VHH binders against TBC1 domain family member whacked (wkd). Designs and how they scored, part 1

Scores and structures below are computed, not measured.

Target 1, 363 residues: TBC1 domain family member whacked (wkd), of Drosophila melanogaster (Fruit fly) (q9vgl8)
Amino acid sequence: MATAPRSLDTISLCSTVSSCPDRNGFYGGFQRTDKPKEPLSKAQIIAREKKWLYMIDNWSIYMSKNYKKIRDRCRKGIPKSVRPKAWFYLSGAYLLKKKNPNVYNELLEKPGNPTTIEEIKKDKHRQFPFHEMFLDEQKVGQIELFNVLKAYSIYNPKVGFCQAQAPIAAFLLMHLPAEDAFWVFVSVCDVYLQDYFIPGLEVIQNDAGILEGLLKKTCPPVYRHLQKHKVEPLLYMTDWFLCAMTRTLPWETLLRVWDCFLAEGIRVIFKVALVIIGASLSRHKVRKTCTGLCETLAVLRSPEEHIVEEEFIINNMMRLNLRVEDFQIEHTRQKARRAKQKAQQEAESSGSGNGHRRNMPTL
Unless a header shows other numbers, all headers, positions and changes below count from the first letter of the chain; antibody chains are not in Kabat numbers.
F, E and O stand for the ipSAE by ESMFold2-Fast, ESMFold2 and OpenDDE, each averaged over both directions (binder to target, target to binder). V2 = 0.75 x the mean of E and O + 0.25 x the DockQ between their complexes.
[cut] stands for letters that were removed.
The coordinates of atoms that the task and the answers printed are left out; those that the model quotes come from them. Centres of patches stay.

## First folded at step 1 (VHH)

Design L1 (framework vhh_7pa5_2)
Fold by ESMFold2-Fast, scan of step 1:
Structure L1 (fold): chain B 363 residues (1-363), chain A 129 residues (1-129)
Amino acid sequence: as target 1 above (363 residues)
Amino acid sequence: QVQLVESGGGMVQPGGSLRLSCAASGFTFSSYAMSWVRRAPGKGPEWVSTISGSGGSTSYADSVKGRFTISRDNAKNTLYLQMNSLKPEDTALYYCAKESTTYYDFWSGYYTESYFDYWGQGTQVTVSS
């Protein structure tokens, strides 16, 4: 359908509205939004909305006794009208906000760490620069983004600020008022991505090993290709995990992934990563053209459009034959392996004297 | 091992007062925020009040604000809830709860509504005439 001519009305509208944002607030030529897929009927949308509102009104009961229903409904996709409220409840932010009234405003009144504040000011301009909320320094989104990141850096000084946090905060601000977005952001950083942003990146290094172990199980030929060309996971998966896919996926896919992520956690990010890697490199013809590190990274960092399409990602993620136990086993295995490697490396680093570990001939 | 023991519940008429106590052991009490949570017959848990580790900050559910006061004695490892102007709707088991650093199972990806990592056996409060 690539050769099919565009309608005259469509061409005319494009020349007229080229400077206007799309329905999700993105300007033409810089949009990250997918083309509309087959939509649900209005009646089906209303039915799903009513089910979500009922579930939210009875949230503690569903969370305690019927979590599977929450999970299953997230996997089907949350209706756009209830998504902000659903994310607020799924993340536990509703409880954090209720427990901490006025804390967000109190944090904003504090000066914060001057170095951290300067880093935030420089980084905020890199987040969705062509979205209507963030286009101008005077736009409400830029002010709110600064406020959320500043408040968090004071709330959790052990983390402070990491550049990867900015796209997450900006993404949440596109869905939620600033204070609500802040509490969801706190939950994402402190719970879902626990310790990811602490200096040293130890957690993400462990997770790289987990990803490789899961890939060996799900797609052995691709695993072997990455090992052959010494393609370290941190070279392609770091941004996917630290940013929770916010810089990677097109808008509609990102929304569906986050519906699942807030219900099922980091396992969803692993599953999406496995789908992207597997779909990108599963065909022998593609692997043969990837003769080394650079060619392989180019494919992984810029996957084909069809691979990141909403239904492709969600359906293939759900088809992965991975259970909770598979993740727990890999997590335990990788922690043990890294602890052993660190102990061996520390023992070698504490070694003394020339010739104690190696002898060299006079020659 | 963390242990929380609630006391001070009982039967009282509408408009009456009760003071609940919670004796804590097995952790550094002053380092953790503490909460009161209640469970009415046939209903799920409802958060009532929280106090910061230092005692400098408190928060309350709208249903009890102005009637209940949370306090703590860090020297005695004891949490308190002063309940005034009690209503029949306040009838519940009252639990002392230690704040969790996380309410989410990192690898399983789900949690319960409460983000408290431990609570006691509870103390019964019945408000009836």
Scores: ipSAE 0.000, ipTM 0.176, lowest interface PAE 14.7, mean pLDDT 79

Design L2 (framework vhh_8cml_1)
Fold by ESMFold2-Fast, scan of step 1:
Structure L2 (fold): chain B 363 residues (1-363), chain A 129 residues (1-129)
Amino acid sequence: as target 1 above (363 residues)
Amino acid sequence: EVQLVESGGGLVQPGGSLRLSCAASGFTFSDYAMGWFRQAPGQEREFVALISWSGGSTDYSDSAKGRFTISRDNAKNTVYLQMNSLKPEDTGVYFCAADSYYSEDILTGYYSPEEYDYWGQGTQVTVSS
């Protein structure tokens, strides 16, 4: 899918693994940063930290009366030192933890569903294999990852476990103590990515249609290119949405996107996707080289470095002229379209075949 | 065949006005952002103005802001540049260009001449006494 390594075994095959970690704990992989980011002055960092701590100390007032200030500070990027606490408050996890004292520990004491537990065990060791917390099965990060995923599978048995949840939980554990990471994870899965992980992938299929409709509005030439070559959205956007970009973006960009995502929700993921798709395929010269499905997917799965650079993504996402109403219109349109398709398929399954003008498609 | 044909250029005195037109054919005009560029002899092409495929978003070079207005008529497949308060520094060949622009509000990276898919042959604008 993504350019990120998928399994622990990938470490032994990677010729670019360093003997020492970068400043973020990565020994290798596409999220390793060898060139240091030009730092803000110490005075600027301290000023931003103080502003964030003040907002957190007055959180309910900011959320109710000055949410725009929270949003704007997220878009500037949250200082590294306060990011964990900020994410804990932005997600509402602080309220979830407060209302559910000791629940995380109680969930860990339960045995869980045996089938789900085996699924978790198979996937946990494959998350961020180049990061110091997850290099091997003996690392504390691997134990914490198993615990968070196990606890969630018991907390929400309708979902149990979905493989896409593992990189999200691992990502959160890089920033938060296990219990805090668990409550942020609960909020992400149950609120931000509501119903995404329920078996059948119905919500993501609907959101694929929404993305397609937004792309038709924002970049008609790219939309037509994807239609011409039968490039279905689920082939490129599924991992972007289900994993909330955790397997897709360079590390600094991922942090900036999540700062925004926790403030503004799933619409941020849609906007990031539109920027990646548009910037990658808007140019006629690039589309001319994409003669089919495979060539187009290769471009979308490996966007040019400048497109996934943090300021490019954030600035272009903010510049998209998409109102809340545009998302609502597409949601309504896709719901109606899918309901009509489902009704037709159900009629055909009942033996009440509908008249059709086209031959059955080749699979 | 894709074709962009500029018109409306000419000689004007400083402080005067001109309206440039660019007639497009051979492609779906309403799917393309349209830009105006200018070039003085011996210089590189310079960005002047940009309008999105719908007309909902526009941008201008610093030298054009407040003096020039870009507009489009998708029914007529035509883009316009209204130029007011012309200065001798505005002298040059003005080119119409079409770009498969991916968003109305994404303006980074699209000011370079190399980003545009199609170009007209240009129309001369001379501002002198």
Scores: ipSAE 0.000, ipTM 0.289, lowest interface PAE 13.4, mean pLDDT 82

Design L3 (framework vhh_7nfr_2)
Fold by ESMFold2-Fast, scan of step 1:
Structure L3 (fold): chain B 363 residues (1-363), chain A 128 residues (1-128)
Amino acid sequence: as target 1 above (363 residues)
Amino acid sequence: QVQLQESGGGLVQPGGSLRLSCAASGFTFSSYAMSWVRQAPGEGREWVSSISGSGGSTYYADSVKGRFTIARDNVKNTLYLLMDSLKSDDTAVYYCARESDEEYLWFGELLSSYFDYWGQGTQVTVSS
């Protein structure tokens, strides 16, 4: 008798709403945490803060000659006091803001595309409804969220607005003043998640194939289970990738993952996805209860609490030992696969009318 | 105690064929999925093929699909790899491996973390 799998929506709906916010501003929801964290000593925290401030003061030197130190320090977790400034520098947003004085305010003064504006208005209320910043429609967070999404839709009209962008913008606004959050958001959408939000979802379809290939190498039993039950990656990984885990992970885990994501890019999202998939379905006992597509999706959409705990995710992500080369190999394979699919579609589209049938007699 | 012993490796010319066998003992063979994994000189381990406990499902690496066939005999407790149209790139030590039911314990080699028992390996050399 195994415990039934839980959905992410079920976890969120089962959360108790408190009259008092937690230390991170959450009144309820799956991201609220009342557990005491095992802190580093005050001396260790101060030492890490000093190292981060020194790196930021010498940012160009570290980026050009000692990127490994930046990467390693991100993997250890960025101190809470320095995190907003570190993210601003890691993303390159500090340069974008310096090169574009007053552009954010100029974008806000523009009317924008009426259809896109209405889409933004309908979606903004769905982001972090249990957080103090977004709890009320009149809260500054709701206004700033609208402003960031509106500004971006005008800044990049090729994208306009995609619903997956809203939780990313809201998440950034929890850490940064609106204008700074906007420039980090621009970097995330245009660089880290390049072309993800363009209509047609071409990039995410390609990345679904990369994830499948990496899973085939890292966890063959789980890969076989997904193939047997025809569990297509887009059914479970789409929100993880398009929202950069902001709808998926508990707060402390999400912060640690983003520390790594801003340093190492999309490879981090792939690694986190592989940990969630592998850990959720690695046990034969669990796979045995997943008799089909629906049961398997339920497990993947609602991973057990211990799987999404920060130390588990970070430690297992590092233990995967995936090299940059492994991602490049899968990317090349997916390009070949997409070319083959295009050739097949062209072959199918070349036909018209009644073709020759082998069983038809000739005179 | 679990034991896996490979045989059938050897020297073969390009385009040739070989049949690898793995004799399993010490466990209920039909209850475990089995795999073939190879390691070429100077390279890491590469998964080649897998077969479900019942034999009802088989899976292949893209590099060997259409050329290799995995099979099992649950009465004889033996796993097979039938290799046709061999290429120089197929030169490697071939290992028989039993699928693990491990929980969240990823150490060392990515592929090895999902197999709990390995054979000693059998050398396959494809050369002119």
Scores: ipSAE 0.000, ipTM 0.261, lowest interface PAE 12.2, mean pLDDT 82

Design L4 (framework vhh_8emy_2)
Fold by ESMFold2-Fast, scan of step 1:
Structure L4 (fold): chain B 363 residues (1-363), chain A 128 residues (1-128)
Amino acid sequence: as target 1 above (363 residues)
Amino acid sequence: QVQLQESGGGLVQPGSSLRLSCAASGFTFSDYAMHWVRQAPGKGPEWVSSISGSGGSTNYATSVKGRFSISRDNPSKTLYLQMNSLRPEDSAVYYCAKDTSEYYDYVWGSYEYTFDYRGQGTQVTVSS
């Protein structure tokens, strides 16, 4: 957003839109890359593909008795040829589709909530504007994107539509046929990012507090810096969490993170966030140049290229000394904090604190 | 000019403990993260543990978590690795390594650690 990284990738990002797409379908933008990826040998790729296909053929057994092997294989990266099918199984979308034959088509025939449909249509911002599926408003990808978002708004009217859902749906449509993408999208919104998109943003506010507590534990100097300059988590982490990194990470890193996210859930997004924050601000020299809120946000919103490289993110995410219990502890602390705030509001309403209500902000 | 000298290795039985030391000179010790890296016969180097310049942040390889503890004494310019519940697979030459980056308060480490210098190493053999 503010500043592009100053490296070979920056030169690539500032190049004119190419007439030919890259290996991932991008004609331009920060997610296009012309740099070579060091390939696994063809033998290694074939071996990993065979292991994934066998695992999918025996999915219920692996899910019930050998989940660790699923997790470990996701952390190594899913082969590109099997990734769509793997994501379909990892998300549980294969069961959702099987239990709901023709439901997607039935949802598309319904008119939907007129206000919600207008909001989907009014959001004319192209998702991945430099990707071959979404370059033009008349492209099939744009039609499929509208259809998935419309169908979901009818499927879950409590949510309807939230702008942050659009890049997630578009991302899934780059990997899956529309109906399959819809069922993965349903799982992501209703399970992985449960209640994130309900009006009011209560869940993301709670998770901002959890992230802050985890930072205090894992990166105390960085935590102190953010507190000193009043850098609230919602100012930098909201887009990361609501869009599941789809607007944040370079393409190959995003794919690797989603391989892990679909296996391990929202904890992966927390760990990626901690790596970005820690790696960006842990150097004393960098913190000294961040003399206030704006300088600190600029660093967090435009991390150095090496920090968002796939192996750096994945390896440092795995190295974080965080157990499931650490997330549970922070969640409990946030519940206690909110309970205390409610108790204080009730005491002020019922007693001598009534005067404070006159000075409360309107928003 | 930069010098790192490890000591404290030896031959021990499984389940034993050892404390490794690394004496550093030729740079501002407290400004740099420090690492322990090991190399078993016929294998490539494996990262074991890291500590920030201030000592405020530590990180460990999954294989040694809960058994090993990294620490540093900045006034004496010494890095330590306390190794408990040693296993035959811990047998390796252990190297002290200086991080390439100054002023790290968090050990962010990558699988491929970049470091300027490593010492001569100290041999640890765990055998029955």
Scores: ipSAE 0.000, ipTM 0.205, lowest interface PAE 12.8, mean pLDDT 81

Design b1 (framework vhh_h_nbbcii10_fgla)
Fold by ESMFold2-Fast, scan of step 1:
Parts: sequence; structure tokens; C-alpha cells
Structure b1 (fold): chain B 363 residues (1-363), chain A 126 residues (1-126)
Amino acid sequence: as target 1 above (363 residues)
Amino acid sequence: QVQLVESGGGLVQPGGSLRLSCAASGFTFSDYSSYALGWFRQAPGQGLEAVAAISGSGGSTYYADSVKGRFTISRDNSKNTLYLQMNSLRAEDTAVYYCAADYLEGWYSLEEYDYWGQGTLVTVSS
């Protein structure tokens, strides 16, 4: 029986922008186009919406006494109608906004650091160029993106601006009004991705080591392959972590991952990375075709479509045999390794050349 | 060495039930990458037909239209075993049933399954 070939994404085969945005506002799709899937029944959607609205109305009680229910509902996926409000509460942005009335507007009225402002202006056109909000410089989204990034650079001058922040801010603006998006963005940068964007990239280097240790535990053959070909984690995981997957995953998958990320933090990004790496390289026949660094990176930077599908990522992330203790062990190991390296570097820099000869025993 | 071993086949009367089992060795269902698992069948003189498949997490299932409502696929990750519960069996269900595993791919597509069992014969008498 001849079956039709698996459907090719007609949009990805053509450089032609659609004249109409899709249901999520994108011209030509997002990253990889979403595959059709059987939707939840209307009754199931309504039931989940009611549960989320009730949780939000009783948020402090759920956070203090029943956080596991929040976590589990995030893992099932937040209903599209409730997602923006849920993200606002999950991130703690609702408290940040309440404690800082008018601060966003006050930040926008300040001139900011001239060098940082010019850096932001250079990057504004790179964020989701085919989304209707960001399509040209006169669109509200481009103005709002500039405003959020400017406001943050003044709010946290130790960071200022890092190019990886722009896709995060743009992604949030697709879901939230500018001021609300700003406070979620503050939480993401200052709490979830703490110190990631500080010059020197020290935290991402540490996290690269953690990812490597987790790979050694979860997939030894893949770990050995990466070592054999000198494939360092920073070569493939940097964009995944710094941008919180916003430049990597298809739209529906990205939404589901962020539902989990805002509830469970950076561990979610580690788990997604492990699924992508494992699914891409665990087959012996694939590793045989990856004869070196370049071939391996090509596979990791462009995973097969099915690997980044919504249910595949979420289900395999949940099925990882990793405990909180495994992350703690790797964090402790990396902290000890860094302390040892720092001590060695300081010893080398301050080493004494003044040795004195002492009496030698006679033969 | 990856192996899949089917059991539970046999002769059954129309309207009867059988439960097929597939025991996996050389990999575990609780590994970080759970394999997609499926059942395929080949009736005498016919090609291979996908019967049922289950995702790595067990959260998604596929059934051929001919078996929907009659067959149930399940997995027990603690026992490293895949099951196919077959109810209301019909003469047309007579086939050799194969267990197949794929590393997170092609649970609807025969061409993408990497590992296959030896098969178990199911005969529905009529």
C-alpha cells in the first residue's frame, strides 16, 4: 500500500511570508511549524480554566499549602485563555507590580545609559521578525519591546542589556500588556536566570558543567560520544539556556515548557536539554554518522521535528530518572571544581620566587 | 543487546479475549529516554499493519480503526513489559503479532522502528 510521504512543511520549503498571520499571530509559522493534534474537549478545557481561575483567586493559599497542585497543573498545560494571568502569578510579577506602582513609567521617562540604549536599538529588529507585533518599526510591539528592555537596563544597571534578553522580552509581550510583561521579565532575569546576563558568562559556564554531569549519569554513550569529539556544552546549550528556549522550540512546545519553567525553575531547562540531546544522539546509527564536532553540532542545533513536539518533550522530561538530589550533587561538584580552579589561578598569580637553601646532610 | 520477546498468542474462539505481552531486555523503560512501543500484525498473505502504539510516557496512544474500542495497549515500566489486551476477537484479527520499539520516533510508522520481536501467532477460529 503506497502511503503519501509524511507531510512536508510547505512554509519551511518556501521563503514566502503568508499574507495572514496564524492563530498565534505568526506569518510563516514559529521556529518549526506546529503539527496538528487532537485538541482537548471543550468540557476538559472549561474544567481546567475553572480550576486555574480558582487557584489564582486563592493564590497565596495554594503557594503555601498546595504548591504540588500548581506544579501538576502546569505540567498538564495551562489553558490558553488563562496562561497570561497564570504566568503573571507564577513568576511573582503580581507582587512586584503591586509593590512598585508607577515605577515602569518612571523608568521609561529616564534617558538611560547611552551605550546600552544604542545596543538595544541595534537588536530590536532581530526578535520574531515575522510576528505581526514586530513586523516593522511602527508596530506597537517594536515600541513596547524597546521600552521593556530600556526600563530593565535602568532597573538593573549591573546587567544593563544582553542580546539574549531580547527574545525573552518579545515572547512575553506576545502574551502580556507591556507593564505586566516588564515585571514578569524582571522576575525571569533576576530570579529564574539569576546572574546569567552579567558580563563574563560565569553562571552559564557553571551550568554547562552541571549539564555535562547529568548527561554522564543519564546517557553514558552520548556523554562518551561528546567527549570523543570534543563537543563542549557551551557550543550547543548556550542559546537554549540564555534565551529559555524561546529561539529553539516550536510555539506549542515552548508554551508548555514555560508553563513548567515558571513553576519549577531552571531545572526544567536542564531536563528539556537532556531530552533533546538524548533523543538526538542515543541511537548508535546516528552517532556513526556524527564523525566529528561539526556533524554532532549540526544534529544538536537542528533536532528532528518529532523530538521538539509538545507531548514528546513534556512526557520525556517527566520520565527522566532525575531527583532534586542529582541537581544538588552536580551543583556541589561544579562549585568545588570552580573553587579549586580559582585557588590554582590565585596561587599561580601570587607564587613566591624567593626560595632559600637550607643545610644539606652530609653523605 | 536489545531484545523484545512476545508471548500470550494462541488459538481463541470468536468473541474471546487474549492478552499479549512483550518483555524487553538490553534497555529499560525507566531510562531518561523512554522508547515508543507498538504492536504490528501480519495476516496471511497481507502486509504489515500498525495495530497500536504507546508513547514513552504512556500519555498518548494510537489504535488502528479496525481495533478501536476492542484492543487496549499499556506498558509497565517497572516490569519492562508492553501489553496488548485484545477483546471481542474476530476471524480477521488472525495474524502474527510483532512487538516493536523505537527510540522516540515513528510510533505510527513501520519504517522508523529500530527493534522487533520474533512474533507471536494469534488464530481466531471460525
Scores: ipSAE 0.000, ipTM 0.124, lowest interface PAE 20.5, mean pLDDT 78

Design b2 (framework vhh_h_nbbcii10_fgla)
Fold by ESMFold2-Fast, scan of step 1:
Structure b2 (fold): chain B 363 residues (1-363), chain A 127 residues (1-127)
Amino acid sequence: as target 1 above (363 residues)
Amino acid sequence: QVQLVESGGGLVQPGGSLRLSCAASGFTFSYDESYALGWFRQAPGQGLEAVAAISSSGGSTYYADSVKGRFTISRDNSKNTLYLQMNSLRAEDTAVYYCAAEYYDFLSGYSEDFDYWGQGTLVTVSS
């Protein structure tokens, strides 16, 4: 089985198209939602909308004196009607747009790097192929997607274009007008996923080690299982992190995770990853069936439906008792470990003349 | 979705011992921060009484005066299981025993109280 059932690249499941889109604009694919949800009461929705609009009107005060309330409201889920504006403010895109008037249009007028432009053109058709905005080349969404990715490649030439950026840009365009989506996208790439898309993918390699360390703390039996079968994190977490879950989660879960992600940053992606890993492999019965690398990866790449449901993910993410300091300690530890690893590899390639060291300190 | 399931209760003679277990499903025990797990009991015709609690690291424990020196609380974060070792049992220890979990997220700057309670397990101390 070449592709995970949850992947946007899964052909057999994505070949079936309905004549009518779902409430979110999907004609087919794994993110189409046919099951009714228990909606919040109209009164609850209106109350949450009013709280969000008041908070946005007083954004600077909440950011400086009451960020806890912003985080709490994101964790409860942002109402659909205010989500685009909330994401625009949470990301800081409103300040980026204000500081850079007309810059998006200026970038669109530039020709860009020809090689990068061809790469973008080749990739655009693979994003959300069953969504009403991207269903065919004549849809405005395809043009807007090209424009956002082109503009960003010129805005940040150090990155240019990375294939993982395309689903993020497409996802944002489903919620925001192109220029606003562009500035949120700039913030996501340059701040939230800082340096992730630079050629060589060095940052994601460090974050893979951080995830392992956090898993060792939160679920040691699962950590031991992955070590025993040599299941390296990059084999299962790379798409989750580089695409910020946009190719992984059912639509409603993805929206709830992004509400949290824009408030709390990459820590949310780590927590979601830990929940998926833990829930998938915590039961001894399941680990017993995972006799090696391939069986374990199959489980992680195709988690059971209930594990990726919105309330399960959000509730279990909040139950992980991890501090910002835990992430910082693991980041420091991982940087030190990789520095030693690089130094050892260089020492081996250049050779060593001396024998043994009895003492580690020189004194 | 989220469940705490107690086991190990039953009939025991005065002076005897029992070990209660509380298995958690639908969430993972963290050993960092102020994540607290505890045992509570309710005797016939009486209110709920806190029996013992243990911090996320296992470094801090609480015991009610009535059980101190006789009961030992412990946790196995790798098994998602909380234990209560009950020794030198007395007739007055007869109760339904509940396990409970409380979570604290320091990043929010306040306690987020997610009260999870098991269904209870009956302990009867009688000859």
Scores: ipSAE 0.000, ipTM 0.111, lowest interface PAE 20.1, mean pLDDT 80

